# Designs tried in a protein design chat: VHH binders against q84jc2. Part 3

Target 1, 232 residues: q84jc2; the task's number for its first letter is 1
Amino acid sequence: MSKMRNLVEEKFLEFYESWVIQLELYLHQLLIAHNNNTMSETELRHLISKLTTHHKAYYTAKWAAIREDVLAFFGSVWLNPLENACSWLTGWKPSMVFRMVDRLRKSRVVLVEAQVKKLEELRVKTKFDEQKIEREMERYQVAMADRKMVELARLGCHVGGESVMVVEAAVRGLSMGLEKMVKAADCVRLKTLKGILDILTPPQCVEFLAAAATFQVQLRRWGNRRHYVTHS
Short names: E, the ipSAE of ESMFold2; O, the ipSAE of OpenDDE; V2, 0.75 times the mean of E and O plus 0.25 times the DockQ between their complexes.

## First folded at step 11 (VHH; framework vhh_7aqx_2)

Design t11 (at its last look DockQ between E and O 0.08; V2 from the best seeds 0.00; counts 0 for: pae E 11.5 > 2, placed apart)
Fold by ESMFold2, look of step 11:
Structure t11 (fold): chain B 232 residues (1-232), chain A 126 residues (1-126)
Amino acid sequence: as target 1 above (232 residues)
Amino acid sequence: QVQLQESGGGLVQAGGSLRLSCTTSGFTFDDYAMSWFRQAPGEEREFVGAISWSGGSTDYADSVKGRFTISRDNAKNTFYLQMNSLKTEDTAVYYCARVWYPEEGDYSPEYEFDYWGQGTQVTVSS
C-alpha cells in the first residue's frame, strides 16, 4: 500500500545502481579479453580477481543491509519485475549457473575429463545445499503466511502489554530465520562461483564470467525496456 | 593443494594468554572467511569464532566473547586467535577451518567447511 521506501531500501538502491554500472564496465573488459588471445595469464587472473572482488563487494553490502531489513530483499525496489521473478531466495538459484557451464562445454571451451568430473561433483554438492536450504525455508513458511503477524509488525505498537511483546518476539524470530536462510543461500552462490572458477582455466573463467555478466546485464535491460513500445 | 596448519598451542596457567596462528597455502586466502573451532576430550567440535574474508566482521561464541580476538593478515595468508583470560574449560584441540560464506551471522556446522587444519592442543592448568 505504501510507496515510501525506507532508508535501507534507498541506500541499497543507490549502491546497486552503481554496482551494476561497474559490472557493465567489467563486462566490456571481459569481452575484450575473450576476443583477444594476446593477454597473458597474469592479466587474465587480474581481471578475474577484479570480478570476484566486485561480486564479494555486492554480498558485503547486502549482508550489512539485511541486518537492518531482510524483508527489503524479497521483492526488491532496486530490481525490475523480470529480475524479481527470476530470483530464488533473493538471488539467482545456484544450480542454474551450471547451464552456463554446460553451454561452455558445447562451445569453444574444451574441458578435460578431470575438470568435467570436478564440475559434476560441484553440481551435486550445490543441489544438495539448495535442497537443505529449501527444507529449512519450509519450516518458516507458516510464519510468513500469517498476514496478521506481518500486519501487526508494520503497524507498530498499539496498546502495550504482553500481546505486543509476543508479536515483537515472533517478528524477530521470523526476521532472524529469514536472514539465516538468505545468508545460507548467498554462501551457496559464492561457494558455487568460487568452485567453478577454481576448476576452470583463466581463459575459461573469462568466458564464464562474461556469460554470467551478460545474462545479468541483459536481464536488467530487457526488464527496463518493456515500457517503450510504440504503436505506430 | 590446500593446506591449513595451526600453531601456537601449549600449556598455560589459568588467567594467562596464548596466540594461535593458522598458516595457509594453496588457495587465494582473501577469498575466504576463516573460523576457529575447538574440541574437548569426549565432546563434539564447537564453534569458537569467525572472521570475514576482508577482516571487517567477526563473530564469537558466547563462552569466549570478550576474552578471545580473531584477526587475519591477508598479506601473510595467516589467521589468528588471541586468547586472553584463559580458563580450565578452554582446554581443547583448536582447529582452523576455511569457509566461503559469512561476514556476519550464524557460523553453524550446517554450512560446510571444506578444509580443516590438523589442530593444536591448548591446555589450561589451574
Scores: ipSAE 0.000, ipTM 0.306, lowest interface PAE 11.5, mean pLDDT 78
Fold by OpenDDE, look of step 11:
Structure t11 (fold): chain B 232 residues (1-232), chain A 126 residues (1-126)
Amino acid sequence: as target 1 above (232 residues)
Amino acid sequence: QVQLQESGGGLVQAGGSLRLSCTTSGFTFDDYAMSWFRQAPGEEREFVGAISWSGGSTDYADSVKGRFTISRDNAKNTFYLQMNSLKTEDTAVYYCARVWYPEEGDYSPEYEFDYWGQGTQVTVSS
């Protein structure tokens, strides 16, 4: 069955495609900066700022879109199946980025003990926040299967104006809950990212951001290659 | 729990001044840029201004530039909106908000926030 895209999906798809292109350009700059030790701290900070601004733009667009239709982000059509499979509450799982940090630790990057301790603390906090959100999401999911879902199921058995209104109201209620959860998850993402960047030096930030961007871009590429034959 | 609370609102005559405060708790205040918004009746919420985590950088809406000043006291977990030369069109509920990134430069007023205060009413009479 071909899924018909709604207006929100179409708009965000267009946005995301452009956003990813820009991300790739920034990735190139990050890699250059990483490989070129001649860049000043000011230049590095400027590059970091560009990346953070770019991410801000994404979440600005996302939050505008989810206000209109949060359901569009559950089964994001702008992502390939691999990207979707790796998604946690419509985005990357916050705790995942610590894998990037671990990579830094094993690379040329030397983290001082104080940084390591702070990162570990942040990791614990991030996990805690994730779990909290997951529990809340579970609660919502269970609650969604309560009276409202029963009503929806019942309404599915008959057609009428009143039924449509009830369904719409129920969907709105569900959407509001989902929007809350998505925003909460995004807050954890942003907090985690900020936390990491606050702990790392500018050169380390560049390396981290390069790693993160690389992973994102490669995941997309891998997914596209894998599903190339299945794309109709 | 993150909390933001506005205070200092009230009735003021046109041309007058008012100082709003936003007191915060439940998070490391100096890690975050902070922002002021306002919403007039029947209007959309609009960006007023923002201040970086250090207070070293500020950004203002064009409508308030030169009249409004944002400052912060990190020791008190509070930031402020000094409003001078107030106009009737400044009448609104004023909200403080936490910005998710403490960056310098232009702020995106609609969605760079994650927590809001309850708002304080500012009424400017002619």
Scores: ipSAE 0.008, ipTM 0.253, lowest interface PAE 9.4, mean pLDDT 86
ESMFold2 (binder alone), look of step 11: mean pLDDT 80; pTM 0.806

## First folded at step 12 (VHH; framework vhh_7aqx_2)

Design t12 (at its last look DockQ between E and O 0.01; V2 from the best seeds 0.00; counts 0 for: pae E 17.6 > 2, unsure alone 59.1 < 65, placed apart)
Fold by OpenDDE, look of step 12:
Order: sequence, then structure tokens, then C-alpha cells
Structure t12 (fold): chain B 232 residues (1-232), chain A 126 residues (1-126)
Amino acid sequence: as target 1 above (232 residues)
Amino acid sequence: QVQLQESGGGLVQAGGSLRLSCTTSGFTFDYYAMSWFRQAPGEEREFVGAISWSGGSTDYADSVKGRFTISRDNAKNTFYLQMNSLKTEDTAVYYCARDWYPEEGDTSPEYEFDYWGQGTQVTVSS
């Protein structure tokens, strides 16, 4: 039986499909910019800005949606199983982008010493922030397994107005906690991304963003092929 | 429509204080970091400070650090710049701006398509 989608899921699915299409268009532009040395620095900066704005749009929509139903983002129906499997707290793991940068360095991106130093500092900071969030998540998980959750489960077996209210309150509390954690994770993502873009030159930014977008698009394509999902 | 509106500017003597407000509408206020900038005559616009979406973090330019404080009231869709120990060098048009990155104080307005207020004049006399 196919999982019934709620309104939040349906709306976000529609948004995300459109968003990915636009991402692919930007990816094409990034690749052109990367392969063509005719673009000025100003033009590159504009392109970078467009991508940044595009990502901002995603998180704007996401945060609006999680306010309504944060649970929808845990097991996102708009993502294939592979994409979901690669998700950390409803998105990409921030520390992953440093591996991407390292890959770029091994290929053709040349970083000056000052950039390397700054990236290392950012990496350490990012790791610290991730760990902090993970600790909070662990704490949250422990809390979920406590007596309150047992009570919630028990109440779920009873039909009654008061019981329903208690259950709803409990679920709201849990959802609020999850929302906070998701927002925290997203903040780390945004900080990390911004940090990297601030360290890299415009041409390097374009290359990085192209790599990131490629990864995202390919992950989706691979996952869709693997699971016979028709999205493209 | 996104709107930002500064208020609270005026003339003040050196050593005095002013409190600027930026009232916003047309967007979810608590999803955005907010920033203050200023531009003196003949000078480039410069970063003054920023506050994270939650208000939990702030960042300030070195020139104003320890003298200026940024706060926000998400319920009122407003954030503030408290300016103490004002100097003649603080004379400028002050602008509020929206920035998406929640805990960021380093903003590049020219490359991020942020929204800006119209500005409010602050004049510090000797």
C-alpha cells in the first residue's frame, strides 16, 4: 500500500520537483562558466549569487513546511530511498562538503596556504557543531524513550477526548524538539556553505557549486534508476 | 512584498546614545538573520553588525564593538541597533538589511540580493 501523503508532503513535493529542475538549469550554467574562461569576475559572482539565492529559497520553503509538519521531513516522500539514506537530520551532512573540496583540490583546484588554513578552521568548527547537534539528538532520543513516551503509547490505545488531548500535546512537544534540531542542523549547513564560499575565489566557488549540484542531481538520478522511480 | 523600514535616527552629541529600529513585513522574520549597515558621505557602505534569526548570536564591526548592541523582537518583526558612546565618526545613513544565513555577520550585499531599508540619518555632533 502506498503511503498516503499529507498536504505538507504534497506541497513540498511539488516545490521540490520545481526546485530541482531549476537546480539543473543552474548546474548547466555553472558548467558552462567553469569550462569557459570568458566570464568576468562580476558575472561569476552573479551566478554564485543566483545559486545562493536558490538554496535560500529551498530552506525558506523547508522551514515554512517544518513549522507545519516537521515529521514529513523524516522519511521525505519527495526523495528516493538513496537520497534518504544519505540524509543527516533531513539534509546533507555539513562535514561532507569538505570531502568534496578535497576532491576538487586533488583534481585542478589550487588553494593558497591562507585558504587551506581557513578551510581547516572551518572544518574543525563544522565538526564541532555537528557533534553538538548529534549529542542533542541523542539526548532527544533518550527522552523519547522515557516514561512519557510509554504513557503516550498507552494513551494511544484508548479512545477519549482527554486522552487525545494529552497525546496531541505530547506529539507537539516532540515535534517542536525535532524542529529545533532540524533548524540547528540547517544553520550548520548554511554556515558551512557560506564559510566555504567566503574562502574560495569566484572561479573556485563556481567549481565547488557545480560539483555540489552535480552530486545532488546524480544522487537523485541514480536513486531513481535504482528504485524505478520516474523523476527527471 | 518585503519591506524594511528604519527609524530612530537623528542628531545627537558625541558621547550620546541612539536606538534605531527596523520594522519588517512581507516575510517570515524569524527565518532570517538581520544586519545593520551604514554609509558615511563619500564612503562605501560598511557592515555595522548582525543578529542571528533566533537572536542567540550577534556580530559587530570592530569599529563599533563594545558600543553598539543589536537585538530583535521576533514577535514584532523588528530588530534594533542600540548605539552608545557615539562618535562623530559614526555619522552616516544607517540601513537595515535582510540576510539569510542565520548566524552570519559577514555579508556581501552586492552578491546576495538582500533587501534593504531606505535608511535613517544619524548625525553625531562634536
Scores: ipSAE 0.009, ipTM 0.280, lowest interface PAE 8.4, mean pLDDT 85
Fold by ESMFold2, look of step 12:
Structure t12 (fold): chain B 232 residues (1-232), chain A 126 residues (1-126)
Amino acid sequence: as target 1 above (232 residues)
Amino acid sequence: QVQLQESGGGLVQAGGSLRLSCTTSGFTFDYYAMSWFRQAPGEEREFVGAISWSGGSTDYADSVKGRFTISRDNAKNTFYLQMNSLKTEDTAVYYCARDWYPEEGDTSPEYEFDYWGQGTQVTVSS
């Protein structure tokens, strides 16, 4: 078997493709809002709510898929450069988003001193949550490194029925722990996003969300280019 | 359709100055970072410098720092490279490129820039 994708992984990738297409449509609305200085605050808040809801929908779908089979998410390479590595459970490091915030501070967006203070407090909290997750990930590193050996045992290779039973129980224990850890990491990502949007004004939120959406749309495009090159 | 067009290249003596322009169309210019690259005969394409989408931050290759200045005029959808104190090693075809990452002045390999100009020749004589 040269390459294998299970049903859970295939369904989620189909969802993700549709999700990115819808994100592209929202990006167009964000760009219009950025260029159009006649939009009311109510209209801006509505657009921000649509983007927030769209991002929450991503995690809702991911968590449903993880409940079915969390191990399916540890082999995906469809995000670049936010490539999913085992050391950062199925996603990019939450603190990366503060690079975009730093760009806002250096650009057209003027942040009041109170906003700057709140953003630094959020950055510290985010890093603290990351470190807690990193400590828990250390407990699972050996098990994750042995994942191929566990999958081989599922196929009934080498050792008798007693070894298979012990390995299956260990895999179930790992899956429950990994599901909890993936959700914890995603919660930090979502808390950080919402925290930033709470601190920024509506026009600043539109600019931030446009930058984030542009980055994600280009990540998918770059990933497709790399996939095409590596296949051809 | 996205288009990038360089202009302002030519012949100049060492120690002289030259200004390149990159005129753009077909996209919202002020939402993208822009970069200059150059390619000397028989060599690989080399990063020269980049400017953020707002113009608030610039980044330069070490070989040109202090001599080259990048700027942009969002009202004209145009992006500039001011080259001063030119040296013979600055002889190359210069390309402008659109950065498809939203990050400021990312020094990405050329495969991360999605649109390129056709290039303009700069020749620096002894």
Scores: ipSAE 0.000, ipTM 0.129, lowest interface PAE 17.6, mean pLDDT 73
ESMFold2 (binder alone), look of step 12: mean pLDDT 76; pTM 0.766

## First folded at step 13 (VHH; framework vhh_7aqx_2)

Design t13 (at its last look DockQ between E and O 0.06; V2 from the best seeds 0.00; counts 0 for: pae E 7.0 > 2, grease 26.2 > 24.2, placed apart)
Fold by ESMFold2, look of step 13:
Structure t13 (fold): chain B 232 residues (1-232), chain A 126 residues (1-126)
Amino acid sequence: as target 1 above (232 residues)
Amino acid sequence: QVQLQESGGGLVQAGGSLRLSCTTSGFTFDDYAMSWFRQAPGEEREFVGAISWDSGSTYYADSVKGRFTISRDNAKNTFYLQMNSLKTEDTAVYYCARDWYPYEGSYSSEYEFDYWGQGTQVTVSS
């Protein structure tokens, strides 16, 4: 089923397509660094900085867009259905990133005891912050379940002016709280990501970032191949 | 260890200007939004203004908008409060604070800030 797009959605779709292409280019560099024994620590730190900057650019653009239309980020037109189905409050769930770290530890990444202790402290803090957000989110979950019905009503009905006006006012009244919740979730994501990168050594950071980018790119590619569009 | 140190407070005549500095250490300064708060004797802390990590967004309380300007120098791990056209009601202890939320920050009540400076006294005489 086709979604109607407003100006915010159109602009962010263009941004996101470009942003993912650049992420794929950085993934290539991460894979070279992972497989190449000759890169210096300075070169690794530079690459890690490029990835960090790239992620900051995503959130900078996102936060500007959610000031205009936070609801666009619940069922985003720039994501395929699989990507949307995997979202927790408009993005990846912060605690899930530790599963990726755990998988890397089972394969090739060796962590010293001090790193393990720091990662566990961060994991506990991240889970606490997630739970705080989940408790605060309870007030908005019913309203979000109804967003699709409001959208369909606007597409298919040109009558019922008072009903449409009341529904539109209710949606606007909820959006400010949702913007705060989305920003809070994004900040936990960023704090968790930065915390992991601060604990890991530069080679370990490259392995982690490569795994994370690989997952994101593959989720998009696989979901796009399964996607069906309505056709005549 | 995260540290915040305010400086630049003092006594100034009404209508005058003063510039506060907040020097920081122990964290990646350019990843965080920063805020100024103030507290007059016997009152609760009051939000003054905030600046995002990259200076892309600034916010000010209505009582200071147009008179105060926040800026930052990420190379020096320092951010500033330029106070112009000072009034006696601006008399307070001024605190710098790090937003709990990285990057854009929360710009919320003092509850959502995790590190605070010691404060610097600003006294505006009539």
Scores: ipSAE 0.014, ipTM 0.324, lowest interface PAE 7.0, mean pLDDT 80
Fold by OpenDDE, look of step 13:
Structure t13 (fold): chain B 232 residues (1-232), chain A 126 residues (1-126)
Amino acid sequence: as target 1 above (232 residues)
Amino acid sequence: QVQLQESGGGLVQAGGSLRLSCTTSGFTFDDYAMSWFRQAPGEEREFVGAISWDSGSTYYADSVKGRFTISRDNAKNTFYLQMNSLKTEDTAVYYCARDWYPYEGSYSSEYEFDYWGQGTQVTVSS
């Protein structure tokens, strides 16, 4: 069964496709910067700024889209099943990036004690924030399952105009809650990202961002190879 | 286009109070954390404080903690800096900025591009 796309899905799909292409370009630049070690600190900072700006653009677009239809991001048509499966409240799980940092530390990145301490502090805070959101999610899901879904199911048996209105209202209510949670999650993501970048040196930032972007791009590639998703 | 405009600056005596406003346009205000910065003559721009998109979190520089309070009115696309118990060292040009959601301990990102207001002068006399 082909999912009928709504306008929000279509628009965001187009946006995201372009956004990913640009991400790949930046990834290439990051890799060059990392491998050649010829760039000045200023140049590295500039590159980092480009990436952060790029991410800002994503969230700007996302937030606009979720305001219109947050449900579009639950089962995102612009993502393959693997990407969707790896989503935590419609995005990457904030705590995941620390695993990336840890991996970097085991390889090339040498962190000073002060950085390690700050990262651990950030890790703890991030985890707490995630847990808070997860608790809210659970609460929301339980509430939804116990009340709203039953109501929706009941109403779904009737195709009358009034029933449709009630269902729509119920869905709107649910959507508002979801939107809030998604935004909260995005805040945690942004805080985590900013926190990491503030702790790391510019060269380390470049390496981190390269790793993150690589992961994202590869995840998409791997997912696409396994699942031929047609967006038509 | 994104626009930020500060207002409310002026001359005030030490120990006095002042309230700055930053009016914004060109973006969905209630999606973004907002920050205040200040720059004294000959000094680097420094972080003053920030407020989250939902007003659920605020953060302040140590130098202003307990004296300054940031709030926001999303309906008016405006956020504020209430400055109490002002000191001469608080004299600076104050800037508002759109920022990432702030994280505790580090709010200066030299590599990050933000949107800034033009600034408003605050002068605290002895």
Scores: ipSAE 0.016, ipTM 0.359, lowest interface PAE 6.3, mean pLDDT 86
ESMFold2 (binder alone), look of step 13: mean pLDDT 81; pTM 0.834

## First folded at step 14 (VHH; framework vhh_7aqx_2)

Design t14 (at its last look DockQ between E and O 0.01; V2 from the best seeds 0.00; counts 0 for: pae O 11.4 > 2, placed apart)
Fold by ESMFold2, look of step 14:
Structure t14 (fold): chain B 232 residues (1-232), chain A 122 residues (1-122)
Amino acid sequence: as target 1 above (232 residues)
Amino acid sequence: QVQLQESGGGLVQAGGSLRLSCTTSGFTFSSYAMSWFRQAPGEEREFVGAISWDSGYTYYADSVKGRFTISRDNAKNTFYLQMNSLKTEDTAVYYCARDTYPEWGDYEFDSWGQGTQVTVSS
């Protein structure tokens, strides 16, 4: 039912709020580690591992929610996935994270030539993976348009329960394809994050993760201000 | 039935050039990214480079940058590796592979050619 799908969306949003609160606590730890010259490399790597695990937990929960209702993660309704062919699947393009790396390099993070070279290689690989996902989306949209047209044509010939079953089958088929593509995009995001953390030193990782956490916390706060405006 | 077939290998003197081709069938070639790998006897398989479906992005291993160039011709379902300034260390069997989409966990290549031998002599 539509109401059950709304409940899945609401449950994930409650998870997300708790997840961001915990991220804020980790951000505090990242800032302490950044300013504390007595932390060992082992302690820094432990904190970095906590942040990596926290991000993986986000995607684990997201994928469970997507399994129940993938459309909860799109800005447009499921009937218009072709309109969103140019938008990225439920998040930022994976390569956008390199804007943050570039900003840190200009202001606070000193990278050696070998690190810069490896980061550029990773950026190219990430953009390559993005293109593969965009191509898969286009292939699926072509196949789905043909299936959708057949199902909608038959809906006009059937009234009652048979028409409902055909519509539900079409929605399920669309949802499964979208779930695959969202997971693929999220996997590129995780692989890119891991790649960046593997190239950076532990102090540099702390700086990067603090910048990323700050950005994600700020996105939540913009959402809270938007909520206040729409309620008043 | 996905098929990849390499050709163009052979014996060449150090400093010389070769062009490898990978002819494909059984899938929509223009929809897939493609990669080159190589393997010398007793060594692990080594990534050489990759190209996106529209040739908009290329990516190379450090050992071959500036010497090797990857290209494709989607009208001919063919994928190329131009190898210049060859070194004896480039001696290997070269494979083309169809690049797969990301999945949870490690990335995989799902289709490989039979390989073509490249031998670089002093």
Scores: ipSAE 0.012, ipTM 0.397, lowest interface PAE 8.5, mean pLDDT 75
Fold by OpenDDE, look of step 14:
Structure t14 (fold): chain B 232 residues (1-232), chain A 122 residues (1-122)
Amino acid sequence: as target 1 above (232 residues)
Amino acid sequence: QVQLQESGGGLVQAGGSLRLSCTTSGFTFSSYAMSWFRQAPGEEREFVGAISWDSGYTYYADSVKGRFTISRDNAKNTFYLQMNSLKTEDTAVYYCARDTYPEWGDYEFDSWGQGTQVTVSS
């Protein structure tokens, strides 16, 4: 049976569906650019800029939505079970992209030593940032079983005016904490992406972005075929 | 058991064309990205190209771009390497390989064919 969706979920679902369609169009352009060595550096940079702008648009929409209901993103109804299973704090895990780069290096992409060193440095920084966020999340999750949550649980069993107000206040407090963590994670994502793109040449950027987009699109397609997904 | 078998190799003159095939069995072919590799004598095995499970994505090494094309027929559990404008430096044993992750196209490999010899003469 279809899960009842709130307004935030519905709105973001619609946005995300459109966003993914546009991503597929960009993927097509990236593949053309990759397969055609006739494009100028200026043209490649323009294409890269389009993709980065597209990703920024996603986070703009996401951050607007999480201000309204961050909890919607911890059960993302717009994602299939496979996509959700691969999610780290409501998105892709930043360190994952280094594995993608490594695979490209081993098979198709030649990086100079200076690039390799910079990537390794970025990898270490990214890992550190991830761990920091994970520790905060763990701390938060453990702390949830505090007096406030106990009170929430107790009051949640009763329907009354005063009780409802207390419960709502408690939920808001929890949501604010979650929102902070989600935004922190997203910042690490964006920094990591930018870092990689700054290290790679324009042709390499196109290849990387194509691989990333392909992975995202294929993950969605595969998950949708294997699992029933309710569409808007 | 996963099986991959290359065919179509042989001797060809420079500027000529060959079409390699890789026939597969023992797994759901349509769920996997597939790749071509080659190894020349005294050299390391190198990536040639890859194709996604749905043919929606193809990738080629720079050395073969514009000359080689990869395609697949999921109904026949077979994918292909069309090689045009062949050069002497294309001489190698060509191998097909299966991606380790179904439909993801991460281009890591867990299964290989035995290879087929391609020789390009001047």
Scores: ipSAE 0.005, ipTM 0.220, lowest interface PAE 11.4, mean pLDDT 86
ESMFold2 (binder alone), look of step 14: mean pLDDT 80; pTM 0.808

## First folded at step 15 (VHH; framework vhh_7aqx_2)

Design t15 (at its last look DockQ between E and O 0.02; V2 from the best seeds 0.00; counts 0 for: pae E 10.0 > 2, grease 26.3 > 24.2, placed apart)
Fold by ESMFold2, look of step 15:
Structure t15 (fold): chain B 232 residues (1-232), chain A 122 residues (1-122)
Amino acid sequence: as target 1 above (232 residues)
Amino acid sequence: QVQLQESGGGLVQAGGSLRLSCTTSGFTFDDYAMSWFRQAPGEEREFVGAISWDSGYTYYADSVKGRFTISRDNAKNTFYLQMNSLKTEDTAVYYCARDTYPEWGDYEFDSWGQGTQVTVSS
């Protein structure tokens, strides 16, 4: 049905709703810049900086929230079911953005050979970083599924005292490990975004950011419409 | 207890080839990404390349791409660097290193070998 909400979830729900509204406003500015070929590179860089700052603000708020409760970000109440189904470690898989770049290359954006080479190098490094994180996550998942951990959790539920302390220590260890993994994944996301924006020219960056924001907004709209239709 | 041992270095003429090995023990080798570094006299240590723990991906520095190939044999706990078309600029001590997960543009390396000397003569 629905998850129990806590203070962290309620606080971040309000933040996220406001953040998405502002993203939609920036999308409007990106579309104007996309259709207005008279904007200078300085004006385009200013708009790109606004989008970069907006994304950094999201992660600043997120990292503060995961220190309080990292589990809130697995199956988040502020995302619709379609958005949650697309999550990889609490966000878009970092390498997925290259599918957006590839789509733009096949239709509108013309890249010089040096840019293509740099993008392929970044893609390979991004996938390498993803696999490294996935392997570390597998080790945490195995530790969580360990038979001794399951038996200890059962004992802690049925017996108080010192066994409660052991269960609490195990839960703290899990949360610290997940927080570390989520931050690592977010760092790869930010590093990849910065890498793409450094390789592309300002007009190309606007094209990329507009396409990415359009996709994110449409995913949210379609997910909300589907949810609204099935419940109305 | 973690042990990394490089071997296969030596003297080679420019244009030649050399294969380095990194033999490991004291940890589960196929759980870790591995990297090669090199250090020329008076220079800072330079990244050469890396390979994922399940041999899915490799990544190379621009200075060696197309000339060097990294591979691993998880059954032998061994990590390799095949160096072709060697240049005098490739002269350095080569190190293997065990890698963990990425942080903000930096790799954290928790174990290093002692190094093997590669000297490329003109």
Scores: ipSAE 0.006, ipTM 0.249, lowest interface PAE 10.0, mean pLDDT 77
Fold by OpenDDE, look of step 15:
Structure t15 (fold): chain B 232 residues (1-232), chain A 122 residues (1-122)
Amino acid sequence: as target 1 above (232 residues)
Amino acid sequence: QVQLQESGGGLVQAGGSLRLSCTTSGFTFDDYAMSWFRQAPGEEREFVGAISWDSGYTYYADSVKGRFTISRDNAKNTFYLQMNSLKTEDTAVYYCARDTYPEWGDYEFDSWGQGTQVTVSS
């Protein structure tokens, strides 16, 4: 991207580039595991743990960053336009992963009835949670046209120390609201992921994680090719 | 503090049955899948089976499929390993472990019991 970046953007960009590289390495391992029926369950679980730890690292970094500047994540300069277009509240849409699970089911993955039922229950719950967040976000977005924002708009035409303070306060208020939304969304993501992995067997988890990582990596590659952007 | 404690081990004749229990404390039991492992002398610890947080799913190693059953009682913070048709090869120390994805994604086996000895005689 050709816009100026703030410190949060720069730091997270660096982090994310490294994170994606590591994800690709894990993807490779996942694919090997997926195609290797000789791996022990212990090995599979270990691999799953590596991936989940990797994702934890992401959210650790993200949450640290959003405390500083949540707005950075609504621009997400570390993502290409395609990735950004596919983002829901600064990340993957939780309900999307069930499509991946569905695809797995249509392939060689055999889920027992109990698993299917639990997955469906989780799907419904996830969708409900998404909708709740979306409603809150909509409410928030509509509320942006409140007195404070009107004042901000008015003050935008003036220069002065007091005005700057008021503007900063208004921006902080907006950011806090957005941060709450982002955190809420991330919670749904994490719960969804937890739920899925808690339902699937280790081999199924590996396959699911491989599919998810593949999608993420390929989306990035596709976007980069289209927009002539190079990312790690 | 996370605590797991196995019980129910002992000596049993081949073809017999045992039921192991793992009592837990120090964490929200309902949030975690739980697993059984075992380790025979001179062997690496091996996975036996797991149960999801809500009992909606169980998974077993091939070596114990059809013979072992895992269940849980979330109200008692306890889960179980019912072992039927025991074989001499099942002789091992059996361990329970927290196997899970709590909160924001810790999936490691970070908590183990002390183990309970199961000996199957011929």
Scores: ipSAE 0.023, ipTM 0.224, lowest interface PAE 6.6, mean pLDDT 86
ESMFold2 (binder alone), look of step 15: mean pLDDT 80; pTM 0.803

